# VHH binders against Glucokinase (glk), part 30

Target 1, 317 residues: Glucokinase (glk), of Thermotoga maritima (q9x1i0)
Amino acid sequence: MPKLKLIGVDLGGTTFSVGLVSEDGKILKKVTRDTLVENGKEDVIRRIAETILEVSDGEEAPYVGIGSPGSIDRENGIVRFSPNFPDWHNVPLTDELAKRTGKKVFLENDANAFVLGEKWFGAGRGHDHIVALTLGTGIGGGVVTHGYLLTGRDGIGAELGHVVVEPNGPMCNCGTRGCLEAVASATAIRRFLREGYKKYHSSLVYKLAGSPEKADAKHLFDAARQGDRFALMIRDRVVDALARAVAGYIHIFNPEIVIIGGGISRAGEILFGPLREKVVDYIMPSFVGTYEVVASPLVEDAGILGAASIIKERIGG
Short names: E, the ipSAE of ESMFold2; O, the ipSAE of OpenDDE; V2, 0.75 times the mean of E and O plus 0.25 times the DockQ between their complexes.

## First folded at step 15 (VHH; framework vhh_ozoralizumab_d1)

Design m55 (from m51 with K59E Y112H; at its last look DockQ between E and O 0.87; V2 from the best seeds 0.00; counts 0 for: pae O 3.2 > 2)
Fold by ESMFold2, look of step 15:
Order: C-alpha cells, then structure tokens, then sequence
Structure m55 (fold): chain B 317 residues (1-317), chain A 123 residues (1-123)
C-alpha cells in the first residue's frame, strides 16, 4: 500500500520551486527554476506544469498545493493580483495547471501557506491555535484558530505585519506609518542601518559588513552579541515592536504557540530571549504561561512544505 | 500626532544661564534622535545641538560648544538644553525637533518641531 506523496509549489517573483514531499514532511525531490515573468504568464504556467510532472514522474501524487504571493481567490484557484506579477489579473492558475498536469491543484496565499506548513509539519503540530509570522523583506502572517486557517470575509485576513506598533513611526510601504513591517522587517533593519551610518559609523555593524550598503540583519545581530551599543539600540527597537504586536495577537487569538520564521528568526536567542521577556510586559496577567514563542524549525524548506500542507488542509485533517 | 512642547525660555542677562525643557508625546520618544534648533529674529533656522537615543552621541556647532549641554530623560519623554554663559547673539526662539529620514531624498528632516520658547539675552 503506497503512501501518498504531496507536490508543493513555492511560487516567487524571481524563482519558483517544486518539491515532492512525503506525508510526514520530508522533501524527496526538489527543482528550482527562474520564474521569468517577462516571458508572459502562459510561459510561466507551462514551466510550472512541466516541473510538476518532472518531480512527480513515477509517483502516486495526484494533488498539488501552491503558495503564491499576493491576493488570491482560494475557492476558485485564482490569483487576483500580485506585486510580483504585474500583468497577472484574475489568473485561473489552478485550472490552467490542472489541465496541463492532470492533477487536482489547490491555491493559497504564501503567508497562509506558511502557518499551514507549521501546523502540519513544524512547530505547530498538535496545536489548534497558532499564530505565525515570517520576518523577511516584508512581514507576512497567518493564524490557525480552532484548528482552521483564519481567512476573513474576502480571504485577506491576518495581515499581521500591518498592525501599528509605533504611532507616527516609520513610513510603511503599505502607505501607513508605524506598521510592524516598517520596524521589524529585514528591509526596515537595512533602512535603519543606512540611516544611522553618518552618526554611528564606528559601530561594529559596519566593520562586519564592510560598508553601510552591505549591512543587514546578520551583521546587526552578530554585533549585538558582541555588545555593540548601536546594534543593541536597533535590536531593542525591533524587539519592542515584535513584543507589542505579539502581545496583541495573544490577546486577540489566545494562541498555544507563536511561531516566528524567515531570515531574521535565525538570529536565535539574541532576538528571542529579549522578545519573550518583553512580551510579558505587554500582556494581561491572565495570559502569562498560556503560550510559547518559538523560532520556526522549517527554515529553507518552509515554502515547499507550506505549499504541500495546503493539500493536507483541503483534503483532510 | 507628534507633539513637542518647549518651555523654560525668558529674559536673562549676558553671562546668565537657562534650562530649556521639551515634553514629547504622540510617538515613542526613546527611538528618535532629537535636536535643538533656534531662529533669531529675521533669520533662518540654525542647528544648536543633537543627541542620540541613548545620550551616547551629542554634537554642537562651535558657536555654542562648551556653553550648551543637551540631555534627555527617556523615562519622562523629555529633552533638555542647559545654556550657560549666554550672549546677546543667543537671542532666538528655541525649538526641539525630532529627526526623521526622508528615504526619497536621502536627507534628514526636522519637520516635527514644537512651537518654540523665546530666549532673550539682554541687559
């Protein structure tokens, strides 16, 4: 009796990856290709379909899950629009891929796929109440409550990166000020480091990076571990922003676990230690001891595993 | 909205001292470098002092260096300027200002400032 294998598609603006995944979350095959959005959507869809067929050749894998950036209509399998795909407007992605592959295809937003990946394969296993954040170029978020993905009325719920944590704070690319994304993302950290160079050019951050243009979150946290004063100032701002946001999510969702992924989460305890401590400062006493705050264990494979987990969510628990 | 409220100005004789205060609200004060700027009658804005969020970096132009001291109390959301050995040319409206960064131009801006407090140095 063969075990069902899952196909996960991690669709990005520059590359896409297709993985064959075991039921327990092991990646058995993986192919990454350039997305080449400039060649037109028909070419992109064709190459995704070819890659799906390539990784699943000779396998019992009738289902495909796709995590896509942007706004999606998950019920009809449509990508409504995405900043990464400027000419994509209401693309019936799942139907087009189903025709070319003969497989049943499911679509979800990439941040929602992340929390599903955690639910099925990561730190969220065994939990019905999960909050997850991805700290990358932007901040994506997802929520599972009562065992089910929170999607909202129009499928755009859980925009956790856009809660305001600094009134009248830094400008966010979404058009508002003081969003979590504007303070705690990789982009925000790079901006603070560029902004600070004139005054803080002697900081270890810039010595580690070699220049202010190359300074990023890794250099920030490496310098902070060594006690660099400027690095600790920025780290403390990021921690305070995350703690305010996480406290809000704890109050709203009463989660069992808050999972933080993305490149910044690799900072380890220089980030998570202060974060766990600071969250306590912002929550009602009744919430103390009701949650955990952890780094995502999924790391490099989170995109494919999140996409594959869509299948598990849609066809069975 | 960002609010900055200066106080402590007044009339003082040359050689005297004043301490200015600035109460900040509407933003998280401890995350912003802060400035004092001044405007003499009929003149433009002139930088007077700056202080980093942790007070570890301060700067002054030569015209006030050694006589003026900027400080801050992040627990009270308050910025200070201690002005000693005052001279008639220090007569101005003094403003505290929050530093912002305009990513479009690559320049620091000081559009968030208070209503000012008048310092008059005269016998």
Amino acid sequence: as target 1 above (317 residues)
Amino acid sequence: EVQLVESGGGLVQPGGSLRLSCAASGFIFRWYDMYWVRQAPGKGLEWVSEISIDSGYTEYPDSVKGRFTISRDNAKNTLYLQMNSLRPEDTAVYYCAREDYDESSGEYTFDHRGQGTLVTVSS
Scores: ipSAE 0.561, ipTM 0.827, lowest interface PAE 2.0, mean pLDDT 92
Fold by OpenDDE, look of step 15:
Structure m55 (fold): chain B 317 residues (1-317), chain A 123 residues (1-123)
Amino acid sequence: as target 1 above (317 residues)
Amino acid sequence: EVQLVESGGGLVQPGGSLRLSCAASGFIFRWYDMYWVRQAPGKGLEWVSEISIDSGYTEYPDSVKGRFTISRDNAKNTLYLQMNSLRPEDTAVYYCAREDYDESSGEYTFDHRGQGTLVTVSS
């Protein structure tokens, strides 16, 4: 008899991905399509449903997990609001998809989905106390403590990107200065690079990028690996910000493992090496040796596996 | 709160020298480019010196180039301006300023600056 398979939907503003996933976390099928938000919510939902049916055709896959950006009512399966979906207001996404597919559908915030993916399929396996960060356009995070996902009273907890790490630093989109997201995100890095061009135009970062407008985190870390002075300066600022945040999380959550994913995490040891060292400077002695800081191993599969992991979380594994 | 406190101003004769200091607090000093700006009576703010995070880059307008020298001590969170060969036209309130970037205009601003220190060059 075929084993039960899981369906994961990684919902984004530009594209969405649907995957058929084995119980042990192997992606068997994957389809990515343009979201086409401009076509309206009904069309988007229809296409998601059709894609779910497509990937699950001929398969025993009765459950769907959806990782969505924005404010989510995870219990009722409602997308309250998402900047990436401006016409979505209190959309009963799970009910709509269930109606169309005949499947049981679960909804979770994409950052929470990420940490669940790590818990079930990634670096968090075997751990009950997990802090996970996604470093991309913005910074999101999720926390598992005693095996339970931290959601807070209103289900909006664990906004790890919006802790202040640099007082009176850059303005964050949330309206506060100095948030982690404002210093250590891909967006922040691009800003730093754009601003630094006047003084550091000879930097290898800009040679690699071709122009200051195209300079991004990849170019930064590539240049840093080659010992570019300016690149290392920016890297050090990013690392310091991350280290302060991570130290805070260590003090608050006492995690076994801190997992960092997203595009920036692809930098590897040029980022993680200094980060691990710097964290020690900001934590109490009693916490030294109690945690690991690691890169997410899920890489490009993090979205689908995170979404699929929602199923395991909801039905008990 | 960002705090910048300038000191070292005073009365000096033409051809004289002064050294200004600026004590910075309330932000991570070593992560910001710093500036000296001045405002003469009846005039707007004028940029007079710039220094990068690690002091690897300095720049001056032609009006002060060769006479003024900016420096910083990141360990002490302090910015300096050595002013030599002072002229009457250098008379102004001098401000220490943190570099800020306005995303909407794409321009650098000096919104974070201290109370200033008065430099008067007169015979």
Scores: ipSAE 0.036, ipTM 0.567, lowest interface PAE 3.2, mean pLDDT 92
ESMFold2 (binder alone), look of step 15: mean pLDDT 79; pTM 0.784

Design m56 (from m51 with K59E Y101R; at its last look DockQ between E and O 0.66; V2 from the best seeds 0.00; counts 0 for: pae E 2.5 > 2)
Fold by ESMFold2, look of step 15:
Structure m56 (fold): chain B 317 residues (1-317), chain A 123 residues (1-123)
Amino acid sequence: as target 1 above (317 residues)
Amino acid sequence: EVQLVESGGGLVQPGGSLRLSCAASGFIFRWYDMYWVRQAPGKGLEWVSEISIDSGYTEYPDSVKGRFTISRDNAKNTLYLQMNSLRPEDTAVYYCAREDRDESSGEYTFDYRGQGTLVTVSS
């Protein structure tokens, strides 16, 4: 019998992507558009709806899942506000898209969608207790506990990127100091590399990048693999911050698996080896051997698959 | 909260030596470049020395170069300044300071420093 197709919308501030996804998590068709936030809310919604209809033309796909940045009211399908869309205030996104597409639309925060994507399609399959982080421009996170997404009292729980890992550390964009995001994000790494150029200009990082302005996490980890002293110093700071945070999540959630995605996770064992070792330094002995720390297998597909997984979470097992 | 506690000051004759210590707490010491600055009576703050997190980079102004040596022990969260061939002009309150960068412009600032330790060089 024919299987329903899933539609996943990965909504971003610069681009959005719409994917047609098989029930088992294969992307069958994908369309990416510029979001064009400057054209206004109605234009963005219209373009998303048109793309949904384009991707699903001729397909049995009655449901849409949307991962959106920002604060959401998941019950009513409302985006309360989003830093990526400054003029969006209490936007009834699911109703607007349902009206334009004739489909049932579900909404979730993008970081929560990520952990759901891992639960349904990724390294979280078969696990009821999952912690997931995305290490990108910022650090997003999500938690599944007892098989269900942890949302908290007001639906805004699991802001894993904002645990403090460096007391009185670097300023975070959230207005505090020393958040995991302020130390271990791609943005934080670029800042450390730009700031370090005066003293460490002979580092391989800058030779690989061609200039301090172009230096980023890829150049950092490439240089670290080659034993570059400065690159290893910054890698060690990132690892220490991640280990402190992950140890906290292990203590609080007792997870079976901690999944790390986003662009930084592509670093591989230069990051994950030291991270696994360092986490042990920060946990109670009773937690040793109770968890795994792994890279997300979803990589570039994570946004669409996360969004599609919202459908499976809301209407099915 | 950030705490920097300087010690080792005192009265010494010209040509003498002192070793200053700074105990750091309230932040992860090994992730920060550290500085010594001083304030002579009736004068402003003067930068005295700088050391990177791995001790691989040190710097001094001409007024103390060759006489002062900065060092750090990251395992003990302690910064040191060895001061040799002291002169009356070195009389000041000495502070250790944590480097803090202005995120908006990338310019360096010294937002954190201790209460200082007095060094008096006089016959």
Scores: ipSAE 0.487, ipTM 0.779, lowest interface PAE 2.5, mean pLDDT 91
Fold by OpenDDE, look of step 15:
Structure m56 (fold): chain B 317 residues (1-317), chain A 123 residues (1-123)
Amino acid sequence: as target 1 above (317 residues)
Amino acid sequence: EVQLVESGGGLVQPGGSLRLSCAASGFIFRWYDMYWVRQAPGKGLEWVSEISIDSGYTEYPDSVKGRFTISRDNAKNTLYLQMNSLRPEDTAVYYCAREDRDESSGEYTFDYRGQGTLVTVSS
């Protein structure tokens, strides 16, 4: 008898990906398609369903996990609101997909899906106390404590990117100044680089990028690795912000492991080395040695595996 | 709350010198480029000096270049402006300011500015 396979849907505003995943976390099939939000929610949902059926054709895969951006009703499988899907208001996504595919569908926020992916398939395996951050265009996160996903009263908990790390710092999209997202996201880094061009136009960052408008986190960290002074200054600000946030999470959640993923995490030790050192400056002595800070090993597979992991979380593994 | 408190202004004769200070609080001073700007009576805001976070970059308009020197002490969260060879046209309220926006527009806009200190150059 064939082993049970899982279907993971990584839903984004630009593209969505559907994957067939083995029980042990291997991606067997993957299809990515344009979301085409402008076609309307019915068309998007239809195409997702069709892709699910395509990926699972001839396979024993009765369950679907879907990671979605925005405000999610986890229990009822409803997308309440998502900035990337402006016409989606209280969309019963799980019911709609179930109706079309005949499969059982589970819905989770994409940040929560990320930490679940780490728990079941990534660096969080074997741990019951996990803090996970995804550093991309924005900063999202999830928390597992005592083996349970932290969701809060209304299922919107663990907004780890919106803690203030720089009082009266840069304006965040949430309306508050100094949030982690406003300092340490890819968007923030691009802003810093654009603003710094007048003073540091000779920096290797801009040589690598070709222009200040094209300068991004990759160029920053590449330049930093080569000892570029400007790049290192920006790196240090990012690291300081992250360290403050992570220290806070350590104090609050007392995690075994802090996992950082997303595009920025690809920087490697030029980021993580200083981060690990700096965190110690901000934590109480009693917490020293109680945690690990590691990069997510899931990399580009984090979306699909996160989504698939929702199934394992809901049905008991 | 962000606070920028200027001091050191006063009356000075032409050719004289003053040193202005700005005490910064309410934000991480070392992460921000800092500026001095001034406003003379009946005139608009004029950029006077700029310094980068690491003091590796400083810039001045031609009107004050060679006479004014901007500096900073990140450990003390303090910005300085040494003004030498003062002229009557330097009479103005001097402000400490920070900028957190894209400078690509070519216009000097500042997120925060102090209350200012008056510098009067007169014989």
Scores: ipSAE 0.658, ipTM 0.850, lowest interface PAE 0.8, mean pLDDT 94
ESMFold2 (binder alone), look of step 15: mean pLDDT 79; pTM 0.791

Design m57 (from m51 with Y101H; at its last look DockQ between E and O 0.70; V2 from the best seeds 0.00; counts 0 for: pae E 2.5 > 2)
Fold by OpenDDE, look of step 15:
Structure m57 (fold): chain B 317 residues (1-317), chain A 123 residues (1-123)
Amino acid sequence: as target 1 above (317 residues)
Amino acid sequence: EVQLVESGGGLVQPGGSLRLSCAASGFIFRWYDMYWVRQAPGKGLEWVSEISIDSGYTKYPDSVKGRFTISRDNAKNTLYLQMNSLRPEDTAVYYCAREDHDESSGEYTFDYRGQGTLVTVSS
């Protein structure tokens, strides 16, 4: 008898991905399509449903997990609001997809889905106390404590990117200055690089990028690896911000492991080496040696596996 | 609250020297490029000096190059401007300013500036 398979939907504003996943976390099939938000929510939902059916055709896959950006009602399967889907207001996404596919559908915030993916399929396996960060356009995070996902009273907890790590620092999109997201996200890095061009135009970062407008985190870390002074300066600021945040999370959650994913995490040891060292400067002595800071191993599969992991979380593994 | 407090201004004769200081607080000083700007009576704001976070980069306009020297002590959260060979045209209120990372206009932009200190060069 074929083993039960899981369906994970990684929902984004530009594209969405649907994957068929084995119980042990192997992606068997994957389809990515343009979201085409401009076509309206009904069309988007229809296409997601069709893709779910396509991926699961001929397979025993009765459950679907969906990781969605924005404000989510986890229990009722409702997308309350998402900046990436401006016409979506209180959309009963799980009910709509269930109706169309005949499957049981679960909904989770994409940051929470990420930490669940780590818990079930990634670096968090075997751990009950996990802090996970996604470093991309923005910074999201999730927390597992005593094996339970931290959601807070209203299901909106663990906004790890919006802790202040640089008082009166750069303006964050949330309206506060100095948030982690405003200093250590891909967006923040691009801002730093764009602003720095007038002083550091000879930097290897800009040579690699071709222009200040194209300069991004990849170019930054590539230049930093080669010892570019400007790149290292920006790297150090990013690392300091991350270290302060991570130290805070260590103090609050006392995690076994801090997992960092997203595009920026691809930088590898040029980022993680200094980060691990710097965290020690900001934590109490009693916490030294109680945690690990690691890169997410899920890489490009994090979205689908995170979404699929929602199923495991909801039905008990 | 971000605070930039300038000091060291005063009356000096042409050819004289002054050293300005700026005490910074309320933000992580070492992560910001800092600037001195000045405003003479009836004139607009003029950039007069720039220094990078690690002091590895400094820049001056031709009007003050060779006479002014910007420096910083990150451990003390303090910015300095050594002004030598002062001229009457250097008379102005001098401000310490922090670089603005939120705007990319290609021009000098600052998100915070101190109250200023008056420098008067007169015989």
Scores: ipSAE 0.568, ipTM 0.828, lowest interface PAE 1.0, mean pLDDT 94
Fold by ESMFold2, look of step 15:
Structure m57 (fold): chain B 317 residues (1-317), chain A 123 residues (1-123)
Amino acid sequence: as target 1 above (317 residues)
Amino acid sequence: EVQLVESGGGLVQPGGSLRLSCAASGFIFRWYDMYWVRQAPGKGLEWVSEISIDSGYTKYPDSVKGRFTISRDNAKNTLYLQMNSLRPEDTAVYYCAREDHDESSGEYTFDYRGQGTLVTVSS
């Protein structure tokens, strides 16, 4: 019998992606489509199913893993609700896709899928105690403890991006103030840069971006590498927020490894050097030397690989 | 809860000097630009001074430029205003304020400010 291929679906509010993945984590085919949530859930489900069949045509790929935003019932394959799909209420996504594709479909929350992707294909391989974060538009994350995904009583545990790191800090979209997401996400960085333009318009950040409206995390870190004072001020705030959060995760989960992914993680040592140093300021001495803080090797394809890893988790574990 | 506690006000003669202090708590002081604002009797709030988180940017209106100096000590969570060459028109309640951006208007606001300290300049 030939080796089976994995199908990973990275479901988003604006686009979704479907990948055909080898059992060792190589993406063999990838198709991205507009989600078009305004057309209704039946249309979205049909288009996902069509794309699954397109990607797997001529291949032995009987299983599909789906990472979805929002609250999910993983046991029954139901999306209970999602901020990205306001009209989706208790959608039996895995059953609907199984009917249309003839495949066995598994569902997981997208942030939890990310840590599974790290466990099976990324820097988490060989570790039973993993904390993983994605630093993107928002901050998602997940926890593996004793080799198993931490899901909590209602399946909604490990909302790592919503720990408070700045008391009375910036407003978070979740409705509270000072969440890690409100300080260290790509969205938060763009907001700081837009708000700072009035006072700091001579910063290299804005020269690199061409305007405050175009300024983003890439411009921030490029300017910080060149010693730009404003860029370093914002980088230091982001690092402090991440360090406070990571120190908390270290104390709570005693992880072997803390993995940071998403586009921001490609900043490299301008981010990770100060982060590793600052974490030490916030942990109990007994935790020094018990963990590593590393960038995710999965980068742009983390969503598809995370989704595919659901299959390995459910079948292999 | 954000707390800003001003002190150092009092009665002073014209030409005199006074140093105001503001103790900050309930937020991470070093990540916020800070302001002094004042309210003269029967008047609205007037911006008096502004300082960036690293003290590299300070700004003053013409009415106080050259006479007032804003400073901060991020290690002690404290904002200062040194007021020299005081004039009767400087008589006001002085407030320490944290910079906040009003998302609805796109303008900076002074919603987080203390209870103030009274400065009276009179011979």
Scores: ipSAE 0.510, ipTM 0.796, lowest interface PAE 2.5, mean pLDDT 91
ESMFold2 (binder alone), look of step 15: mean pLDDT 79; pTM 0.792

Design m58 (from m51 with I53T K59E Y112V; at its last look DockQ between E and O 0.02; V2 from the best seeds 0.00; counts 0 for: pae O 9.6 > 2, placed apart)
Fold by OpenDDE, look of step 15:
Structure m58 (fold): chain B 317 residues (1-317), chain A 123 residues (1-123)
Amino acid sequence: as target 1 above (317 residues)
Amino acid sequence: EVQLVESGGGLVQPGGSLRLSCAASGFIFRWYDMYWVRQAPGKGLEWVSEISTDSGYTEYPDSVKGRFTISRDNAKNTLYLQMNSLRPEDTAVYYCAREDYDESSGEYTFDVRGQGTLVTVSS
């Protein structure tokens, strides 16, 4: 008999991906499609279900994990609200997909899905105390302590991007100034680069980008690698913000490992080197040497594997 | 790693000539204005020459104008300084430096420079 396979759904506002995953975390099949939110929630859900059936055709894959952005009722499988899906209000996503596919469906927030992916298939394997951050358009996070996913009273815990790291800093979308997301996200970096053009238009960042409007994190870190002073200044600001946040998480969660993923994490050692050094400046001596800060190894597969890992978390590994 | 390595220094008699070279690595050389600076014993850092990215612009202080010529080969990632009619007061450690321009202040700084090469002009 073939081994049980897992289905992971990475749900995004622009695209969603469905993957068939082996028990050991190998992606066997993957399909990515446009979400087409404008077609309405019923159409989106229908297409997700059809894709699940397509990917699992001829396979023994009775379980589906789905990672979704927004506020999630993980117990009841409801998407309460998501900015990416403006017409979704209290959508019973798991029930709808189950009816259409005949499969058991589990729902998690995408940040929580990410940390679970790391726990079961990524850098978190073998660890019971994990802090994970995703650095993209925004900043999300998840926490595992003593092998358990931290969810909080209402299942909305571990919003790690919304801790204040710069008092009186940039305004965050959440309404507070100085959140990590407002300083260290891809969005924040773009903002810094646009604003910096006035003073630093000769920076290598803008040469690489071609224009200030096109300048992004990739250009920043590429320039930083070449020693561009402006780029390094922005990098250092981002690193300082991350280091302060990570230090806080270390103090709070006492993790074995801090895992950072997302687009920004692809910068590599130009980011992680200074980050590791700076974190030491902000932690108590008793925590020195008790943790690792690493990049996520899952890269592009993080979404699907995270979603698939929800199954392992719910029914066992 | 961003690196500049100077070479070509040595002992020369007054009126003599010397050609310095600087090998650049770890960055896109053609994207940066480059400089030669020098430091004489007991003195501060002195700007000696400047060259733009495409060699379309060069500049020198009065102290070396007409005697020194800066040039670059972007294909070889190399900066040069031809020094003619050398004087005892030209004795210094010569550094190749990459431009760091602060547009807000209009000031030039040198964020990267090599280990330097010693030029001694003496009879």
Scores: ipSAE 0.007, ipTM 0.336, lowest interface PAE 9.6, mean pLDDT 92
Fold by ESMFold2, look of step 15:
Structure m58 (fold): chain B 317 residues (1-317), chain A 123 residues (1-123)
Amino acid sequence: as target 1 above (317 residues)
Amino acid sequence: EVQLVESGGGLVQPGGSLRLSCAASGFIFRWYDMYWVRQAPGKGLEWVSEISTDSGYTEYPDSVKGRFTISRDNAKNTLYLQMNSLRPEDTAVYYCAREDYDESSGEYTFDVRGQGTLVTVSS
């Protein structure tokens, strides 16, 4: 008897990926292509549809889940706008893909898809109260409460990356100062490393990177593991910002688990050890021992698995 | 609001000493490099000293090197300048400043916010 497969589309501004996923979260086939946003929305939609059909050829896969950056209307399957797609306005993405593929298509915001992926396939399995963050170029967040995705009144809730963790701190791209994203993102780390070069050029970070322009989070954490003073100083700032934010989420959502993904989470215990310790400094005593803080197990495939999980969330099981 | 409050100035004889303090608030002090700058009568701002977030790096212009010592106490959000062997040319209003990044120019600037503290060195 054929088992239904899930199709997950991880839509990004530079590339998109389409995966064929088993019901238990194993990626059976994966295709990645350049998004080529400059060619126009019709070309992007066509190439996504072609890739969906390629990945699902010969398979029982009637459903597609799409994680997209930007503001979405999940009820109607519309991408209202996204910084990644400057010429997109109110694009009826699910309808357009359904027509081209013959499949039923569901749309969710990419950060919300991430927490759903953790709920269905990752460290969130078996939990009804989940907070998740993805630490990449920006910081995305998502919340599951009572087993359901928290979306807010207008569907734009849980912008966890934009809580203020440093009063009068670094400028954030959202237009305010001191957001978690402005301190703890991969972009923020690269900025700290560029800014620090004049005074800290002897740091191991720059030796590992070869230049201040190439220095990034990997070089930071590699140097920190070796005891580099400057690397540890930046790591401590990132940890403090994350701890302040996570403490706030713990107080507000009372989660069973806080899951941190994205490229920075691959740092491992050089990040997570100090983070777990520092969170305790910022929470009310009654919350000690009520939560876990863990790295996402989904790694490189979190986008596809998050997208596929939309299907499970919308049709169940 | 970033606030920097200078104190400790006064009248001193040449060869004397003063210790200036700067109380910082409105930002997380330990994440910022800090500076002392001064303005003599009729002159522009002159950089006097710099200290890194962890006190591991300090820097001074030749005019004060060996006589002035910058320090900080991150637990008290306070910056200090110990001034020894004072000379009449050290007479100025002294300001502390936070290192700041100017998005428009892509360069660092001094964020001077306080009224300063007057140091007068005279016989």
Scores: ipSAE 0.509, ipTM 0.799, lowest interface PAE 2.2, mean pLDDT 92
ESMFold2 (binder alone), look of step 15: mean pLDDT 82; pTM 0.806

